# Designs tried in a protein design chat: VH-VL binders against Probable Rho-GTPase-activating protein 6 (rga6). Part 8

Target 1, 235 residues: Probable Rho-GTPase-activating protein 6 (rga6), of Schizosaccharomyces pombe (o43027r312to546)
Amino acid sequence: TNLCKFTFPTPECAPPSLLLPHIFAQCVHFLSLNALHVPGIFRISGSGPVIKAITEYFYSPPHFWLDETSEIFKRIGFPSYIDIAAVLKRYIMLLPGGLFTHKDILNLLVPLYVDSSRVKVPIDIRNEMAALCFSQIDSYVRFSILCSLLALLHQIATRTQELENGMENTKDSTLMKPEALGIIFGPLLLGNSSTDLSKSCPSGNVNDLMRFETEKARVEAKIVEGLIIHWPEVL

## First folded at step 24 (VH-VL)

Design i3 (from e4 with light chain W94Y)
Fold by ESMFold2, fold request of step 25:
Structure i3 (fold): chain C 235 residues (1-235), chain A 123 residues (1-123), chain B 107 residues (1-107)
Amino acid sequence: as target 1 above (235 residues)
Amino acid sequence: QVQLQESGPGLVKPSQTLSLTCSFSGFSLSTSGVGVGWIRQPSGKGLEWLALIYWDDDKRYNPSLKSRLTISKDTSKNQVSLKITSVTAADTAVYFCARSLVYWDYPGDFDYWGQGTLVTVSS
Amino acid sequence: DIQMTQSTSSLSASVGDRVTITCRASQSISSYLSWYQQKPGKAVKLLIYAASSLQSGVPSRFSGSGSGTDYTLTISSLQQEDFATYFCQQYDSYPYTFGQGTKLEIK
């Protein structure tokens, strides 16, 4: 692995002194500065060959910056914002064991971010408990990836709201609202965590299991949507 | 083979207390994540949710009726009961019980219903 | 409280017709929406949950769609047994609320 110290470009949006894989850090840095306005970012697929080339080039330490002067881009052209976003998604998708390792992370997070949860948590306590959940992540690299990603997604969501306030919403489906980002990142961030089946589907009935699997993805999306909206409050 | 069946008095006089019992089979209210609720339908009208009780004795009531409603369970008998105090003609309805499962601490809809029991409030 | 509105209270159709029934929520319910079928003398049946997921044992001619505040139940080829009243319900938040129902009648 090739790690680097990282400060998010808008320092108030993330904890200082994060530790990120080099490729992840480069992509987050670039997107945060240049691509908060891109319609369909993270939704639209990137070019497989370009994604592979970026990943291979920035894996090794002699090349630190993703910009137009990098030698690789003389050969393949500078990647689109969509390509760079796809590199981030692919990195998360391929992480061994995912970002969260706590077995019942969904059951812990649902009361904090799902409005209809049976367990009601006052809003000020919610934010403090969420911060404690993130401080308990076993790997500082995983913690850093999560924090930098949520900071970026929050910035995108904020910029989307600003753009919609200044125009008609006839193209609203192309800009990435927190709900859309939650649908994309919910399964990526939470879907690989193991969940104790006895706490989530105690009956074991096949019809009940089918329903539980369908509802899992929607709960994951709702949690990530809430995290994106309320990220500064958790921070 | 999840089944629920309502039983009730059929006729109740105004100002009395209406007592309903839901008997069910194919699942247990001792099982974590299981709940049973009550819904009613006045003649020619829509459905109105009344109350819900979960395996851990967590109870939810429709706020518009909360002062008159009491839900309880008898886990050993696989039964849930609903009481409605101070009934009026407006409480004449078909009463249903139904199962609700919890999905990752998120309450679900009603996946299995009873046949309903008609309760008429008249002098 | 989230108000659920079914704009059509009664609908006439023939066997074989394609029928759509709509439901609107007063705020986004994030696809936490169910469709139920009610026939006289029978238990209420869950048809669709999560806006578009078909409950086990429900014929494939039933389908659901929609997101946010606007939802639709579709019956692709109406059968004799499908004449009933159809309700939507949100399960996004308490209190649980239902649409007023759409009665599907012959002719």
Scores: ipSAE 0.330, ipTM 0.685, lowest interface PAE 3.5, mean pLDDT 82
Fold by OpenDDE, fold request of step 25:
Structure i3 (fold): chain C 235 residues (1-235), chain A 123 residues (1-123), chain B 107 residues (1-107)
Amino acid sequence: as target 1 above (235 residues)
Amino acid sequence: QVQLQESGPGLVKPSQTLSLTCSFSGFSLSTSGVGVGWIRQPSGKGLEWLALIYWDDDKRYNPSLKSRLTISKDTSKNQVSLKITSVTAADTAVYFCARSLVYWDYPGDFDYWGQGTLVTVSS
Amino acid sequence: DIQMTQSTSSLSASVGDRVTITCRASQSISSYLSWYQQKPGKAVKLLIYAASSLQSGVPSRFSGSGSGTDYTLTISSLQQEDFATYFCQQYDSYPYTFGQGTKLEIK
């Protein structure tokens, strides 16, 4: 798979000179510029056929770029931002081995973001510890994917906050707050389908496993929520 | 599969020590994250948490009764014991043991309970 | 100690009714709340944990909601076997504390 150099539009949210797959870079680019305010982004399911078409397009060389003049849009029309977001989400979901290869990454992050209300960790130390956790990512491509994604999610969260602050009397529940984004991307980023759940669950009972998974997902969501909120400081 | 069963003397005299035993199956107290606690319920009243012991022998007590409570475990027998010293009529209650699981270093609730054992304190 | 107060000590309802029981904590308990069902001669049963998560094996007609200090147990359509006493419990901090209980009786 061909990679491209990518610079995130907001320099404070990502390292310079990221290395990304074309499909991912394009999705991040489009969403960052156009879709930060889109209600339900990443939560609302996109069109299966559209997602498939876009994916196939990028996996058919020499296609590595999408714009308004791309031939694919003559066939399927211009995709919605929801569809583009869905392509990005699906890419993360199907990434072999996930973003984190370290088995204990969740355990390392839990004290930083889940127990924060109970344990007072200085913010600077927390950010440094988080950065150390991310240093365990030995692939620059995976690191780039993570950084670009969290940067985008941070932007969405920030825009949501701005919109809410401008709304005196009306709350839009469809806006994607960090909590909502965490619920979606927590398991995607920190989940490991290859994990032996029976070993990780305290009791190993089937019912307990289900509960454990539920709680794990909640913890993952909380961690990613925290990362989204504090991402610029973690870098 | 998970089961707990309380056993006790049924009747205890004032000022004596009450000894209770919880026998359980379907899980082990050697497993990280597992705890067993005691809860009691006086007749017609609510539930009162008494004590909790974890796999690592960490013990938690209700502060109101801490001076009178001793919780211990025998992992090999799958048993947890509770002793209450200097009992009075106020200690008359149904006593329950229950399993608690710790998730991600957070204390858990009680997902499985015994049926309880009645203890009456009387002269 | 955190005090847990349920909205009512007793409630009468009919089969098929939607029933709600509320529980209030004296301070925020961060969704560390569980709901239990107690029937005479039976072991206490966990229904809801983490304020809104359904325990395995519990019917879907049971649901939990709430945050901060205020929480609610809902039975969407009451069944005959649901007549029992219900308790909330916080496990945010030691000592763990329970609500006084709500006895759900047949109308």
Scores: ipSAE 0.432, ipTM 0.763, lowest interface PAE 1.5, mean pLDDT 90
Fold by OpenDDE, last read:
Order: structure tokens, then sequence, then C-alpha cells
Structure i3 (fold): chain C 235 residues (1-235), chain A 123 residues (1-123), chain B 107 residues (1-107)
């Protein structure tokens, strides 16, 4: 298996021992150390050719490791932080079967993060229930991917907040706040989840369906935003 | 295609009860997530939300008019009715019914509207 | 009740103009805001929901933005058919309330 043992740089954000694909582990590790401050990370598209080259490299045995001395960089140059982030994003996007084996995970999470009755769930309860949902992941690799990703996103969000706090009066819209990250990773993580609420598109109208999908994406974003913000407490 | 159509008496005398009916097609109130609401617009004034009824017979009223409003549904006929008691000249307005859908969050907007029906309160 | 106030009751513009209408809530409404278009003799049309989401079938020249208490409807390039009355609505809390409306007229 093209897996490696992985320890996240900040222990409070992830379990002490994770099992990750090499490509994913290296991306997470590199980004965690070097790219927490990068504006537009995961939002800005990377270089297609670079992303492709890196991806192909890792999927071509025996290639399982990239570093500054790797010959591939003589050919394609050194990837930007944005490129590396894009590789990670692409990996998640193309993960067969998604991260969650339970297709109804969205139905479980929606009541926690979306208040259809305008009754707010207490944060501690929400976090516990979210953790319970994730405990149902039957693949340790998928669990590791989820944990490492959310750990990274939490770090990015935290760094963004720190930078904003240090910047007296300048809200830099280019920095990746939890909301922005949620918009990106919400659909990526939860988009393939089935929901019984799909039956709530009653008219069969195409417009209603479009609205439904848009709202679904919004909810997914909100869920992931919440997870990012409170990840250490969820873990 | 989703369509809504309001019907009313056109003219009502003060102190009487105004009865309005919204007939709709293209959706059903038997479907979870569907709601139908009433909004009115006095001439030259803004819109005022009156009431909303959902598929599960949950009813919401504007508090300022709650004591005078009764909203009900007939799912089999695809109709929603609104009654306003003790009407005055202040109740003269164009009355609209509109659809509201529950998707993932608490609903409140209206995606399809009727053309409205004018109701005049006059002695 | 949450009061919704639009920047202007009337606005004159020409075809091709960029038009902006603002709506302010008396308190935060958490992006539970919709924009509507009203034309005489026609059904009210939903344009934007959730502050920034474009309703299906609505031209892309329409856009919504804002958060908290301040929201904006923008028409990037005004077309002849866009002359109408526009109003915002909050659905954050009961009772749902509308702005007073902005009539967009031909200059």
Amino acid sequence: as target 1 above (235 residues)
Amino acid sequence: QVQLQESGPGLVKPSQTLSLTCSFSGFSLSTSGVGVGWIRQPSGKGLEWLALIYWDDDKRYNPSLKSRLTISKDTSKNQVSLKITSVTAADTAVYFCARSLVYWDYPGDFDYWGQGTLVTVSS
Amino acid sequence: DIQMTQSTSSLSASVGDRVTITCRASQSISSYLSWYQQKPGKAVKLLIYAASSLQSGVPSRFSGSGSGTDYTLTISSLQQEDFATYFCQQYDSYPYTFGQGTKLEIK
C-alpha cells in the first residue's frame, strides 16, 4: 500500500498516528509548515500542468516521495503553495467513494449546524455529535484523511485570524477564513452524500432543483465551516 | 409549472370578514417542505407579510394582525385560505399569495407569487 | 420587528448603466435576505435569495452582496426590461418584513 504513517505537526489538531497516502501526507505536511498564511489558498486554481505532473509522479511507482532535490522539479519547476494545495484538493475530489461510507452523513450533520427551527444546538453537544458521526467511518485511512485535512484547515483559519488581529484595520478578503474554506470543502467532503430532503423538491421543477442544490451546497459549507472552527473540540 | 392565483370579493364593508383563496398548481401542500403565504400591499405602500401555512399545518402569523387572521389549507383542492375579521379601510390592499419552500434552513422567502387581487374596504 | 430600509425610493438610470440598490436592516439578519422585482400586471419575481444566490432563470447581470445589516442588489448593465420596482425582504425572524421598494425609472 502506498501509505505512510503521519503525525500532524500540531498534536492538538489530530490523533497522534495517522495513516495517509504519500501524496496526501506530503501535501498536508508541507502546507501546514509553509503555507498557512498564503492568500487564496485552495481558492485560487493552481497550474494544471504542475498539478498533473505531481499527481502522475505519485501514481507512478516507485515514486512515493518528493523533496527539493527531486528530479521532477527540474522539468516542471518548483510548485507554488497554491499548486500543492490544488494537488491536495484534487486528491480529495477524486477520492473513490468519498471520505464517508455512510451516504446519509449529511442528514446526520445538518441538524447540528443548520437550525431549521431556529433552535441552536449547544456547541459542546454539536461537537460531540459530530465526533460520533465521524466515528462511524470504517476506514482508518479515510478517517486519517479527514482528520489531517480538517486539522490543516483549522490551522489556516487560525492563522488567518491571527493575521487579521495583527492587522489593526485591514480586513484582507484574500485570506482564507473558515467561511471561505467551508465554501470550498463543504461540497468536496459532503457533496456525494444522499439526503432524504431531496424529496423536498416537490414540484419537479428544474428551478426548484437548482435552488435545492444551491442550498445544499450552502449547508455543506456551513457544516464544514463549523467543523473547521471547532475541530480541536470535535476531535 | 408553478402557478398561484388569488381570489377575493373585491369589495368588503367595514367590520365584515374578508375571505381570500389562493389556488395553486405545479406543487402540493402534501409535500414536505412546502408552504404558502399571504402578503399584501396597500396602494403606494410597501409589502406586508400576513401569514404562512406549511404542509404540516404549522401556521405563522404577523403578530400585529394575529387576532384577526386565520389561515387554512385544503390540500385536496390545492387551496389556501385567509380570513381577516373586522376589516377597516386600512385593510384595503392588493393581496398576494406566494410559495415558500423549506430546503435545508428555515424558510421565509417566496419564490413564486400570484398576480394579486385587489380588495377594497368601503362603506 | 426588523425594519428594512432601502437607500432610495426611486432611481433614474439609463440602459447600460450600472445600478446599485442598498437595503439596510435594523439588526443583523444573517444573510436571510431576498430581492424581488415587481412589474405592473406581472407576478413578483424572486431575483436573489440568501443575500447573494441568484435565482434560477435570472440573468447574470443581477447580483447580490452583503452581510450583517447591509445588503446590495447590483445590476451590472441595465436593460430595458429591468425598469421596475425592486424590494428586499428579510426572513431571519418573524414577522418577515420588506423594504419600502425602489422604483427604477428611465432617465
Scores: ipSAE 0.404, ipTM 0.761, lowest interface PAE 1.5, mean pLDDT 90
Fold by OpenDDE, look of step 24:
Structure i3 (fold): chain C 235 residues (1-235), chain A 123 residues (1-123), chain B 107 residues (1-107)
Amino acid sequence: as target 1 above (235 residues)
Amino acid sequence: QVQLQESGPGLVKPSQTLSLTCSFSGFSLSTSGVGVGWIRQPSGKGLEWLALIYWDDDKRYNPSLKSRLTISKDTSKNQVSLKITSVTAADTAVYFCARSLVYWDYPGDFDYWGQGTLVTVSS
Amino acid sequence: DIQMTQSTSSLSASVGDRVTITCRASQSISSYLSWYQQKPGKAVKLLIYAASSLQSGVPSRFSGSGSGTDYTLTISSLQQEDFATYFCQQYDSYPYTFGQGTKLEIK
């Protein structure tokens, strides 16, 4: 896959000179500039055919970049922001091994972001430890994907907060708060990691397994929520 | 080798529905970037694009005829169908089906055509 | 709709001649233009796509040029088998539209 150099529009949210797949870079860039305020972004399903068409277009060499003159847009028209977000989410979902290839990353992150009555980690230490976890990512491309994604999610969260502060009386539940984003991206980012948590399910009972998976998802969501909120300090 | 063949009723009465079928070989409509379209040509006249269906079931219609046109595909049979409702004498033409393909650097056009099938609308 | 105009409906030429057929669009079509050859009883044949790209299997004596609204099909040295009707088509936007055709006849 062809890669491109990418600089996030907000420099404080990501390292310079990231290396990204074109499709991912374009999605992140576009959403960062145009879709930070879109209600239900990443939650609302896009058009299946549109998402499929765009995805397949990028996977068909030599197509690697979309612009206004691209044949795909002549055919399907311009996608919505929701569609673009869905393409990005699909890319992450289909990434082999997920973004965190290290099996123990989830175990390292759990005590940092999951309220355990047992261990209170100061914010500064938590951020440093989180950064250390990110440093364990061996692939610069995966690192870049993760950084750019969290940068985008942080921006969305920030925009949501700004909008809510301006609208004192209207809690718009459709806006994507960190919690909502965590629910979506928690499993996507951390779900494919073999965690010791999976080994702790003592009973082969289907009900226990379901409970385990539910709790796992909850933990993953909280971790990603925390990362989104504190991303600039983690970076 | 890519081949397309149109089939139709030959004769249709006014106000009836015209059903056409395009059977093709040498390619699949499950392949990304592939489409099949219908074009017609009245006797002594130019070509008119009618409709296009893509591998992902996206459909495009000529706006002037959209209300009367229905295009569909059966990927398993390598067939594309076109229905035209409420036909009139103006619908008398040779009907062609053709493959549309997105090429590497340039958009593809209709690169392979069927021989066409004549349809006459008459009382 | 974009109108495609072939100003010459018929053209007479001899074998060996250089022939030029023109097509004009009512608006810019950004080189999304194809040329076709039609012969009676034969399937329509794609000659040129993207205004200037030669379709595979088409003789090199055929060439396309143009941009914006004006496009040209050129046959450098006319052969006997080239006597046919030629159509241009735009695929810049839906609905796709064709020129009226230019019939190339033997002089």
Scores: ipSAE 0.000, ipTM 0.522, lowest interface PAE 14.9, mean pLDDT 87

